# Designs tried in a protein design chat: VH-VL binders against Sensor protein CitS (citS). Part 23

Target 1, 196 residues: Sensor protein CitS (citS), of Halalkalibacterium halodurans (q9rc53r339to534)
Amino acid sequence: AQTHEFSNKLNTISGFLQLGKIDEAVDFIQKERKIQQEWIHFFIERVNDPTVSAVLLGKISQAQELGIDVDIDPSSQLLTPLQERQQELLVTMIGNLLENAFDALLASGIENKKIYISFTDMGDDFIFEVEDNGPGIPPQLMESIFEEGFSTKEGTHRGFGLALVKKAVHELGGAIFLEEGELGGACFVLTIPKHE
Below, E stands for the ipSAE of ESMFold2; O stands for the ipSAE of ESMFold2 at other seeds; V2 stands for 0.75 times the mean of E and O plus 0.25 times the DockQ between their complexes.

## First folded at step 12 (VH-VL; framework fv_spartalizumab)

Design m1 (from k3 with heavy chain G27Y; at its last look DockQ between E and O 0.88; V2 from the best seeds 0.83)
Fold by ESMFold2, look of step 12:
Structure m1 (fold): chain C 196 residues (1-196), chain A 121 residues (1-121), chain B 113 residues (1-113)
Amino acid sequence: as target 1 above (196 residues)
Amino acid sequence: EVQLVQSGAEVKKPGESLRISCKGSGYTFSSYWMHWVRQATGQGLEWMGNIIPIFGTANFDEKFKNRVTITADKSTSTAYMELSSLRSEDTAVYYCARGRKYSGLYLFDYWGQGTTVTVSS
Amino acid sequence: EIVLTQSPATLSLSPGERATLSCKSSQSVLYSSNNKNYLTWYQQKPGQAPRLLIYWASTRESGVPSRFSGSGSGTDFTFTISSLEAEDAATYYCQQYYDTPPTFGQGTKVEIK
């Protein structure tokens, strides 16, 4: 639901105002308005799920704060109603894929950071793709990046969330792969059957 | 370096089925959407559908949904399009075309040479 | 679906002249999120497949001569050949890739006198 994202934004504004940080509150509102102005037609026309829309808008806002340029292919669409469990897990997968891309780009030192997203439900599957222009996945890690223990070996709380993504996609009967992308970094693609 | 090579010209009768192959080389075949576009003699271009070969998921224009099948074989880097219940109006040149990603999923940067199909009594 | 209308149907010019082709879209193909127009121009010579020349309305594909250019925004687009050469005899198509299904104009045939 969009209620949690809206409440978080109101809490942020309220927090700035309660601390007397009026310029920060105004700046936050102006940045959110600009993002919504740029994206309103896309989400109205292409994405019927308000929870998925809220997650994507939140990640776009986060990316802007991090200096990361996010594009969603304009032909993307998510018009088929999601079952409750599909929505819950899809939101989790989108969030973790984008956080993985943020982490890779921030660690890379690349100055012109980009993320490209596409998705479609035109056929019998939901298809999502997330690509960055970061360093990509080293060949020696290709088989291990989806293993549940991989993130534990690196010792960080949020090292790689890809094991969680793989578990979620398999619960929905889908799959995830690493592909070649146009931007030269990592390109993850996942599929979820519509369960007909 | 990227090449899309299609099967040869065909002559068909109404009611028959058509099956065209498109072999991709010089790129990672499984990673990119492959599209099918046709051009009737003296007419414009018309998108028919596509496939993402890594999953084998296909999409179709509603006009063709009940007559077209699109498949791919990753091991041979070949996509296939089958059109059933042919009519004289299906006389056209049929193209496969590769989509991009960042620049656009429906931006067709490489095209096959085309397969001329004639449907006549 | 988005309808693209090209004009003129045929353009017959001499070498060295400027060719100007129009493509009008029934709906805007300007994507406000990145401020790009999702419109493409292709060249198709007789007996050949289309060749990508211009994408995002004005970005020239690699290896395409600089005499080819595109301009316009929203619903009105122009393709220009600044100094026509004999090899430019072809039919030129615009295509939108903003929305599905992707759609094409009917073409403008450019002939050399």
Scores: ipSAE 0.823, ipTM 0.917, lowest interface PAE 0.8, mean pLDDT 89
Fold by ESMFold2 at other seeds, look of step 12:
Structure m1 (fold): chain C 196 residues (1-196), chain A 121 residues (1-121), chain B 113 residues (1-113)
Amino acid sequence: as target 1 above (196 residues)
Amino acid sequence: EVQLVQSGAEVKKPGESLRISCKGSGYTFSSYWMHWVRQATGQGLEWMGNIIPIFGTANFDEKFKNRVTITADKSTSTAYMELSSLRSEDTAVYYCARGRKYSGLYLFDYWGQGTTVTVSS
Amino acid sequence: EIVLTQSPATLSLSPGERATLSCKSSQSVLYSSNNKNYLTWYQQKPGQAPRLLIYWASTRESGVPSRFSGSGSGTDFTFTISSLEAEDAATYYCQQYYDTPPTFGQGTKVEIK
């Protein structure tokens, strides 16, 4: 899905250029550069894994296009090297958790859409949280949201994302839970043991 | 109403260990990081470490890493902090404090009443 | 780690006067990604735990009287009590929560004459 975000930005720039709107193309590039520079500096300091950084940057850019305000807690850190399988599955889990948050917010009537992310590797586990200010998860659905094929959205072939997260975290010996959050929406937290 | 209730004051000798409890109520205990902060007379406030009770994963300030143990019991909504190899400079009031999330993981919005610990011969 | 230095150490004023407290950080606590300063002010009355008053440098916690305010950015922060009341006699601490470990200033004791 990262290829689609990059392609969309290139199409926007190309569109401006093809219409002879050079000032608009320059403005778009300058705005994108400023946003990217601020986040790149954060990731250089706090995240030593370039693949995880790239996924998060891509999702932040996607959120901005969708009108969703993303905050990452400034104390977040991921400095411990990831094993190859941990990296592969973590990228999948982060991507799917953020897509779940996007979907919940886009389906809502919430005007001031927010996502909050935190992560740490200070202890013996990697811990990630993703919270939104959307409608949350009704209690009667709490057990079903991780089932393959679950979706509240209309459409066939939806609802595999959270099931993939559950499977991936289990493979790594970790766990995922739904927590109470400050924003009033869904708050997913996952843990992965570091393992030697 | 969110409340954090700590165990009572203690008097210790150098070389001993202390163990303080903090019971949380009025909120979902397992969902929020619980922090430990101490205040020595005239020294201000000092963060010691924290725990996320749903997983039981604890983190520590480097200066305490070999002396402090932090645990939580979800079934009793109680966090514990143990500090070993006590010295006279460990004389302080010890607080538990709840962290927020969106507003900041290290923003302490509710505090326990404090536990006074005196280390003397 | 980030060091916070508060001044003055003690401030002795009469009721109704304006109290102005300073907190200086050794490093910026402004998070450029959301343009917020990760600085908190607490009030601690004798024999009591700290009470959260201000977070994000200038956002008043719910239930905190409007006479308490915070301002500043980056490394220089100010806490103000616009009209001092007798119950405001306390020690006030700033705390940064931008980076781990979180750290506190040494406190400013506000006394009522």
Scores: ipSAE 0.798, ipTM 0.903, lowest interface PAE 0.9, mean pLDDT 89
ESMFold2 (binder alone), look of step 12: mean pLDDT 92; pTM 0.945

Design m2 (from k3 with heavy chain G27Y S30T; at its last look DockQ between E and O 0.92; V2 from the best seeds 0.85)
Fold by ESMFold2 at other seeds, look of step 13:
Structure m2 (fold): chain C 196 residues (1-196), chain A 121 residues (1-121), chain B 113 residues (1-113)
Amino acid sequence: as target 1 above (196 residues)
Amino acid sequence: EVQLVQSGAEVKKPGESLRISCKGSGYTFTSYWMHWVRQATGQGLEWMGNIIPIFGTANFDEKFKNRVTITADKSTSTAYMELSSLRSEDTAVYYCARGRKYSGLYLFDYWGQGTTVTVSS
Amino acid sequence: EIVLTQSPATLSLSPGERATLSCKSSQSVLYSSNNKNYLTWYQQKPGQAPRLLIYWASTRESGVPSRFSGSGSGTDFTFTISSLEAEDAATYYCQQYYDTPPTFGQGTKVEIK
């Protein structure tokens, strides 16, 4: 995933250079550097876990390449230390939720693809939310989307990733739900108890 | 239409507790954070805390820590705020307010009508 | 905590006049990652709950008349009523939602002469 994304960026730069479009190559490099610096600043201030920060930054970079606009709520914070198993499973859950959103958006044909992320550790739980402006999930399918191999004719959502999320959340003593969101697509929210 | 309806006005004595309800309708109650904000007569607004009803996890401003409890009942779409060990300084109008998501978790788009609480001997 | 300071405290104007209100933040509320200012303006009429007018510093909430507008960035923000109507008599509050806890300005009371 990251190896593919990195190779594509190198190919884009190489393409500009091979065509003698030096200004375009420079602009591409400057844009990528600016985006990373702004997000790195956010993660240094708001997220105290390097592994979670790396996954989120990688997914933001991937979203940019895919033409997907990602926002993280500025009030988000993850400053409480994660246990090793919490970190491992949280990384898996975040990754799969975002890949699910990418797949739904890419299949949708909408012009202005958006993902919204929020997270907090102010209370007794870690709470994460991922929302997209894609086609959404009909309420009657809410239980089925977490089953392995689930598919729907209306989208590209795959039950494999969501099934992994549900299993990971259950192992940590938490829960995951599908909520109504402001963007009109799918909105997943999960909780993980801080102690177990 | 989104509506937030609060319980009625209360008169309390110092040392007592208050409990205010806020019933949400016209939207999916469990999908949005519910916030509590108070306003002393003729003064500014002060955030007290919030709750995410689907999980029941609550957060509080530090100045109310140890005196405030926030809960939600998903089956009745009702949030509750309790404030204990009341003082005269707790005399205020108490509001519940719904937070947004993409536009901001602490952007309050709908407010309850307010509950006037008077604390006096 | 982020402190918001509003000025003036009270503004007395006639119908049709332009009202200009200031809100200054002790810290920037500009989120560089998306270039949005997390600053909101509310209207509160006597005996009523606050009403959301403007969010992201300059985005008008649905159903809010176009005479209400917001501008500014970072730490300095302005709220404007271009032509006052009698129904605009109210107290106006700015609020930041960039960081927790969310905080409000002290308010500017707008009176119609």
Scores: ipSAE 0.824, ipTM 0.914, lowest interface PAE 0.8, mean pLDDT 89
Fold by ESMFold2, look of step 13:
Structure m2 (fold): chain C 196 residues (1-196), chain A 121 residues (1-121), chain B 113 residues (1-113)
Amino acid sequence: as target 1 above (196 residues)
Amino acid sequence: EVQLVQSGAEVKKPGESLRISCKGSGYTFTSYWMHWVRQATGQGLEWMGNIIPIFGTANFDEKFKNRVTITADKSTSTAYMELSSLRSEDTAVYYCARGRKYSGLYLFDYWGQGTTVTVSS
Amino acid sequence: EIVLTQSPATLSLSPGERATLSCKSSQSVLYSSNNKNYLTWYQQKPGQAPRLLIYWASTRESGVPSRFSGSGSGTDFTFTISSLEAEDAATYYCQQYYDTPPTFGQGTKVEIK
């Protein structure tokens, strides 16, 4: 996914140059370099797992292309080594939670689309939270959103991502809940025990 | 209206244990981190640790590791902090405080009224 | 651990005067990814818990009077009460929440003459 997103960014730069929009090309390049450098420094200091770092960087880049503003709480940390299976399933869960947030925001028509992420390993669990400022989830749907085949689009069976997240988290002995969030959209929180 | 109500003042001897309760109301208790912060006279405020009540997972400042236990009872919307092996230096007012999310996990928007603890022989 | 140093220790002023408080951080609390300063100001009246006034260095919490404001960036921050009222007698604390553990300044006591 990084290769395709990088290729799209190169095509954008090439398009600006072909149309003689030099200032636009320069601005685009400088924005991408600065944002990526700032996030790389964050991940070097706060996240010891290169695979989780790569997934988060890729999703941040994708969010920027979609016009979605992503914040990661600066106090976040993931310094405890992940077991191989924890790493594999965690990256799947993070990816699907963020894709769910992207889909909800893009369908909503909300101006100033936002996603907030926090994570910590200070205690006995790894804890991740993902919140958006989208339309949220009605209380009556709270448990059904994790069911296989659930979709917010009538007549379509899209929506297997959250079922995969629930399956993955339970395989690791953890749990996932939908919480009240500050942004007014959906707020998912999950835990993974460090030892099992 | 968000409200945090703590248990009353305590007088303790060195070596004893302290247990303070903090009942949250007016919000979804399980959705927000609950923090413990203490204030000794003239020493300022000091973060001790927190808990995420939905999972019951607690974190601690390294300085209090092995002496602090933080728990929560979801059914009563009450958090607890226990400090063992008390010393005179533990004389302080102890606060619970609610953290936010987007604005910051360690941004404390509501505080309990405080519990005065005196440790003296 | 990030150390916050407040000055002055005590400020004694008359009603209607402008109060200016300083908070200096040992490390920058500016988060480059969102350009926000993770610094907060609290008010604590005698015998009471702290009350949140300002977060992100300059954002006023809902319901806080407009005479309270914050400014600054990086390591140097200022809290201002534009026209002091009798009810503003309190100790004011800055706090950083950029890194763990969160840490507080030692406070500035504001007295009304």
Scores: ipSAE 0.815, ipTM 0.910, lowest interface PAE 0.8, mean pLDDT 89
ESMFold2, look of step 12: ipSAE 0.809; ipTM 0.910
ESMFold2 (binder alone), look of step 12: mean pLDDT 93; pTM 0.948
ESMFold2 at other seeds, look of step 12: ipSAE 0.822; ipTM 0.913
ESMFold2 (binder alone), look of step 13: mean pLDDT 93; pTM 0.949

Design m3 (from k3 with heavy chain M34I; at its last look DockQ between E and O 0.95; V2 from the best seeds 0.83)
Fold by ESMFold2 at other seeds, look of step 12:
Structure m3 (fold): chain C 196 residues (1-196), chain A 121 residues (1-121), chain B 113 residues (1-113)
Amino acid sequence: as target 1 above (196 residues)
Amino acid sequence: EVQLVQSGAEVKKPGESLRISCKGSGGTFSSYWIHWVRQATGQGLEWMGNIIPIFGTANFDEKFKNRVTITADKSTSTAYMELSSLRSEDTAVYYCARGRKYSGLYLFDYWGQGTTVTVSS
Amino acid sequence: EIVLTQSPATLSLSPGERATLSCKSSQSVLYSSNNKNYLTWYQQKPGQAPRLLIYWASTRESGVPSRFSGSGSGTDFTFTISSLEAEDAATYYCQQYYDTPPTFGQGTKVEIK
């Protein structure tokens, strides 16, 4: 997924250059460098796992291309080493929760699309939260959204992502909770116990 | 409207323990971080720790880690803070407060009424 | 941990006057990734819990009168009551929520003469 995002940025630069828009290409490169530097500083200090950092940075870049504003709570941290299986499943969970949020926001008509992320490992568990300002999830659907094949979209592209999140959380001995968030959209909160 | 209601005032002796309850009503409680903050005369406000009740995961300020226990009963929407080995400088008003999410995990939007604790010999 | 220093300690003013309170942070609370300052102002009346007034340095909480405002960035912050009313007599605290542990200023007591 990160290869696709990088290729899209290269295509954008190439497009500006092919159209003779040199100033626009330079502006794009300068903006990407500044944005990446700010997030890299955050991840260097707050996230000790390079795989999780790469997934989050890739999703931030993807969100930018989609016109979605992503915030990570400044107090977030993931400094405790992850077991190999925890890392694999966490990457899957983060990716699918964020893709779910992207899909909900893109299907909505709202102008200022936002996603909020927080995570902490200060206690005995890893705690993760993903919230969007989309339409939310109707109460009637809150239990069924984790079922295989669930989707609010018609046709092909049935949603398997949230079912994968539920399986991953269960395998790690954790839990996931869904509610309406502060932003008025869906808010997923999950916990993963630490193991030693 | 979220409301946090705390247990009543206590008078303690040095070496004893205190236990304060914080019951939430009128809104979402269990998936929000519930924080404990104390205010001693002449010392200002001081964060002690928090808990996310739906999972029971608690965090502590390092200066209280050895003396403070924070728990929750999600079925009754109640958080508890216990402080052991009390000293005279633990005399304070103890507050519970709800943190936000998007606006900030440590932004306290609703506060309990406070529990006055006096530690004297 | 981040230390917040408020000034003045006490401010005694008449109704209708403008109150200006300062909060200085030992390190920046500006989160460069979103360009928001994680600085909050609370009002606390005697015998009561703090009440949230301003967050992100300048955003008024819903239901807070427009006479209350906040400004500043990085390490220097100002809280203003544009036209003081009798019910504004209280102690005002700044708090940072950029990093853990969250910390508070020592307070500025506003008295109405």
Scores: ipSAE 0.811, ipTM 0.904, lowest interface PAE 0.8, mean pLDDT 88
Fold by ESMFold2, look of step 12:
Order: structure tokens, then sequence, then C-alpha cells
Structure m3 (fold): chain C 196 residues (1-196), chain A 121 residues (1-121), chain B 113 residues (1-113)
């Protein structure tokens, strides 16, 4: 995922340079550095877990390459230390929820693709939320999407990611809820007890 | 259309407890943060805490941590706020409000009608 | 905790006049990651709950008349009623939702002469 994103950025810079568009190449490089710096500063201030930070930064970079705009609620925080197993399973859940959102958005005709993320540890639970502005999940399928091997009527995708999320959250004693979000797409919200 | 309906006005004495309900209807309630905000007569608004009813997780402003309890019953779409050891300074209108998601967790788009509480000696 | 200071405290104007309200934040509420200001304006009429008018400093909530607008960035914000109507008599509050706890300004009371 990282090598694809890096190669695409190099091709963009090379294209500008091959066309003699030096100012455009410089602007692209400066924009990319500023965006990454702003996210790094956010994560240093709001997220005390380096592994969770790295996964989220990687997914933000991937989203940018795919033309997907990612917002993280500015009030988000994850300052409470995670146990080793919580960290391991949380990064798996975050990764799979975001990949699900990427797939849904890429298959859609929506031009202004968006993902919204929020998380908090202010209470007794870790709470994490991922919403997209894609087509959403029909009510008839909302339970089925967590089944191993689930696939839509269109496409060849094998759906193991959401099944892994459900198993992971259950192992941690938490729960996951799916609904239609404010953006009109899918909204996954999950909880993990701090003490299990 | 989302609506939040609160329990009626109350008159209390110092040292008593206050319990206000906030029932949601006409939209999604349980997966949104439900907030409590109060307003002393002729004064500004003050956030007290919130809850996400689907999980029952509550958060509190430090100013109220030792006196406030926030709970919810997702099956009846109702949130509750209890404030103990009341003082005259707790005289206010108490509101519940729904937060948004994408637009902001602390952006309050729907408000209850308010519950007037008078604490008098 | 982010402190919001509104001015003036009271504004007494005639119908048709322009009302201009100020809200100053002790810290920036501009979220550089998405370039949005996490500032909201509410209207509160006597005996009623606040009503959301403007969010993200300048985005009008659905169903809010176009005479209401917001502007500004960072720490300095302005709310404008372009042509005041009698029904606009109310107290107006700014609120930040950039950081917890969310905080409100002390309000500006708009009176119609």
Amino acid sequence: as target 1 above (196 residues)
Amino acid sequence: EVQLVQSGAEVKKPGESLRISCKGSGGTFSSYWIHWVRQATGQGLEWMGNIIPIFGTANFDEKFKNRVTITADKSTSTAYMELSSLRSEDTAVYYCARGRKYSGLYLFDYWGQGTTVTVSS
Amino acid sequence: EIVLTQSPATLSLSPGERATLSCKSSQSVLYSSNNKNYLTWYQQKPGQAPRLLIYWASTRESGVPSRFSGSGSGTDFTFTISSLEAEDAATYYCQQYYDTPPTFGQGTKVEIK
C-alpha cells in the first residue's frame, strides 16, 4: 500500500517536470509536506500509541492517493495506554474498517469522497467511529456484512475484513454498531472496555 | 425530525438531588452523543457532560465530576442526568442536546425544551 | 479551556439595520488538517432553547434565513444579520467545538427599537 502511494507521487512529480511545469511540481511537494506535518503534529498531541498513530497516518496517505478526503474530529483523543492485545486487535479493526470504506467509495460514482473518523478515551471505554459518504449498507444486509466470505452482488471481493472486526471486538469484550451516517453512507461505531 | 423532550420544571432545596430525563424521538438517538448543558438565569451556557446511549459510556466536565451522574436506556431512547448535593448556584435551566458526527461531535443540532430548576433556601 | 468573549453585550437597532456581533477566542479554533473553524452561532429567544444557525464559522444550517451569516478565522469571528427583522430580537451565542470541554461566549442581546 505504501509503495503504491509513493510510486504514484513520484509519477506525478515526474510528469510535471517532463512537461516543464517546475512551479507545479514544487507546489505539489510543498502541499504534501505541509499536510503530513499537520497530521503528525495532531497525532503527537492526541494519540499516545505509536502503532495506532502509524496505522492512521498510513491510511491517511493511502486515502490521499485514492482521492479520498479524510477528516478526524479535532476533539479526538487516545491518551490512555493500550494493553498489547488491545493495540494489536485495534489496529486490525481500524485497518479493516478503513479498507472497507475505501472499497465502497472507489466502487461508487461519488466525486467528493469523504471519510470521517472520531475516537475518544474520556470515559470507561475506548470508542472509535468510521463513517464514509458512500452508498451505505442496505438494511437487509447489515447483519450479513460481518459474515466470513460475504460479497456484494457486484465485484469479486472476498469479505473477510469485517468478519475479523466482529471477532476482534468480541474478543476484547466490546461491541460494534452499524448505521447510516450523517454523510449518508456507512457509519461503524465500536467500543472496547478499558478493563477486561 | 429529531425531537428531545425533557421532564418538567422542579423546585428543590439545598442538599437535595435533581434527576432530569431526556427522551428522543423521530430519528437516530442511541449512537449519537447526548449532551447536558445548563444556563443560569440571564447568563451563559455551560457544558456538563454527555453519554453515548448504545454503549452507556459517559463523560463529565471536571467541575461536576463528583456530583453528576449521566445514564441512558437505549431501549426507550431516554437519557438521564442526576445532580446531587444541590446548591443555590445550581438554579438554572438544564438542556439536553444531540451532538453531530461529521460536522462535529460537540455541535449541538437538536435541543430539548429545557427543564427549569430552582434551588431555594 | 478555550474562552470566548463576545461584544457588544447589547445591541439596540431598528428594523432593516445591519447587526454585527463579534466573538473572540482565547485560542485558535482553526483546524489546520481540514482548514475549518470549529465555531458555531446559536440564537436563543426568551424562554426557548438555543437554535443552531451557523457552524464551521460560516456554514448556514438548513432552514436558516440568508440574512444570517458568519465570517472570520482563527480567533476572530463575526456574525451578521444583514437586514434586521422584528423576529430577530434574541440573544446570540458563539460556541467553540474544537476542543473539550466545548465552551460558549457570554452572549450578545439584540433588541429591536
Scores: ipSAE 0.778, ipTM 0.888, lowest interface PAE 1.0, mean pLDDT 88
ESMFold2 (binder alone), look of step 12: mean pLDDT 91; pTM 0.934

Design m4 (from k3 with heavy chain S31T; at its last look DockQ between E and O 0.95; V2 from the best seeds 0.84)
Fold by ESMFold2, look of step 12:
Structure m4 (fold): chain C 196 residues (1-196), chain A 121 residues (1-121), chain B 113 residues (1-113)
Amino acid sequence: as target 1 above (196 residues)
Amino acid sequence: EVQLVQSGAEVKKPGESLRISCKGSGGTFSTYWMHWVRQATGQGLEWMGNIIPIFGTANFDEKFKNRVTITADKSTSTAYMELSSLRSEDTAVYYCARGRKYSGLYLFDYWGQGTTVTVSS
Amino acid sequence: EIVLTQSPATLSLSPGERATLSCKSSQSVLYSSNNKNYLTWYQQKPGQAPRLLIYWASTRESGVPSRFSGSGSGTDFTFTISSLEAEDAATYYCQQYYDTPPTFGQGTKVEIK
């Protein structure tokens, strides 16, 4: 997925150059490099786990290609070392929550697509929040979205992402909660104890 | 409209503890971080800690870590702050405040009316 | 921990005058990833809780009169009341919410002559 995103950016640069639009190509390269470097600096200071950092960086890059604006609260931190199983399941949870937000936003037709992320390990638990400004989830469906195979669109039996999140959080002894966010979309809030 | 209502003024002696309540209404309570901020008479504001009520997870400023306890009862939409081993320097007005999400977790958009605490022999 | 220094300590002005308050941060509160300054201004009238006026350094909170404004970036910030009214007598605090713990300036007391 990251290979396709990188190849798309290279194709964009090549396209500008083939059309003789050198200034546009230079501007694109400088913009991309500055954005990635700023996020790398954030993750070096705020996230000690390189696997979690890589997943988040990859998802930020994917969001940019999709026209989705991602904010991570500047006070976010994940400095506590993760156990092997915590790392594995966090990667799964982060990936699936963000893919769920991407899918909801892309299906929505909303022009100014936004995702807000926050996380902290200041206390005895890890706390993660993911909010989008998409259509949200109707109250009557809020419990069922965590069921295996849930889908609101076609009749196919696809949609294991949120069920995997619920399973992962429960395996780690935590909990997940869903509500309507400030931005009008879905807001997922989860907790994971540091010590089992 | 969101409102935060705190318990009334208290007079304490050194060495005692205090417990202040903050009841929220008119909006979402359980998933917002609730913060405690104090202000000594005629002085500036000082953040003490917070809690996310849905999970009961609390965080503390290092200065208060061993003296402060923050809890919440999501069924009554009420947060509590306890401060132990009181000293005269703990004389202050204590505020609860609600943090936002998108525009900042430590952006305080609603404040309680304050609880005046006097610590004297 | 980020230290905020406000000046002046006290400002005494007549109704209709422009008030200008300064807040200086010991380190940048500009979040380069979204290009926003995580600085807030509060008003506190005697015997009352703080009231949020400005966030992201220059964004006015809903319902706040247009005479209140904020500007600046990085480490230097300014709060302005374009035409003072009697009810604006208060102490004004800046606060950073870029990093933990959040911290406040010591305040600027605005008095109406």
Scores: ipSAE 0.796, ipTM 0.896, lowest interface PAE 0.9, mean pLDDT 88
Fold by ESMFold2 at other seeds, look of step 12:
Structure m4 (fold): chain C 196 residues (1-196), chain A 121 residues (1-121), chain B 113 residues (1-113)
Amino acid sequence: as target 1 above (196 residues)
Amino acid sequence: EVQLVQSGAEVKKPGESLRISCKGSGGTFSTYWMHWVRQATGQGLEWMGNIIPIFGTANFDEKFKNRVTITADKSTSTAYMELSSLRSEDTAVYYCARGRKYSGLYLFDYWGQGTTVTVSS
Amino acid sequence: EIVLTQSPATLSLSPGERATLSCKSSQSVLYSSNNKNYLTWYQQKPGQAPRLLIYWASTRESGVPSRFSGSGSGTDFTFTISSLEAEDAATYYCQQYYDTPPTFGQGTKVEIK
């Protein structure tokens, strides 16, 4: 996803230049360079798994392209080595939770779009949270959102991202919970046992 | 309106154990980290650990790791902190506090009234 | 762990005066990724639990009077009460929540003459 995100950024720069918006192009380049360096430093210090780091970096870059502000709680850490299956499924869960948040925010028309992420491995479980400031999930739909085929998206993609998250968390012996977050939108909180 | 109500004051002897309860009401309890912070007489505040009640996962400051147990009962909206092998320097007021999420996991927006614990004799 | 040092230890002032409190951190609590300082100020009156006043160094909690403010960045922070009222007699603590464990300053006691 890194090479595709880089190509999209080049297209954005080219677009600014083709429209004669040279100052905007320069600002975009400088902002992106600073943000990427700061996030890389954070992940080197706080996340010991390069695959999880790469997915999160890719999603942060994607969020920037979409005008979505992403915060990761500075106390977050994932330093405990992941088993191969844990890594594979965690990547799937992170990716799908963030894509769900992107879709909800983009469809909503909400200004000042925000996503908040936290994670910790200080205790006996991995705990992961993803919150957005979107419209949230109505109570009558909370059971349905994890079913295969549920989607509010239009297009060729079928709605199975949250179903994949539920399946992945169950395979790892964990649990996922949904409620309204501090930002007023959806907040997904999940746990994964460190040991089976 | 979020309220955190703690169990009453206790007097203990060295070597005994302490258990304090913290009952939450008027807001979200199960998915917010609940923290324990103590304050010795005339001293600053010291974080001891926390728990996320929906899953029962607890974290501890290294200083207390072998003496502290933190649990929660989501059905009664109550968190518990147990401190074993008490010493005179454990004399303090013990607080529970709720952490936030977006604003910070270790930002404490609501506090219990405190439980005064005296360890002497 | 990050050490916070507050000064002065005590501050004795009259109503209407300006109170200025300092908090210095042994390490930066500025989170470069979002450009926010993860520093909080609490008020603790005698016999009461701490009350959250300021977070992110300068953001006032809802319901906190505007006479309370915070400023600073990185390692040096200031808390100000612009016009001191009798009810402001309390001990004020800074706290960092940038890294684990969260840590507190030793407090500044503000007394009303």
Scores: ipSAE 0.806, ipTM 0.903, lowest interface PAE 0.8, mean pLDDT 88
ESMFold2 (binder alone), look of step 12: mean pLDDT 91; pTM 0.935

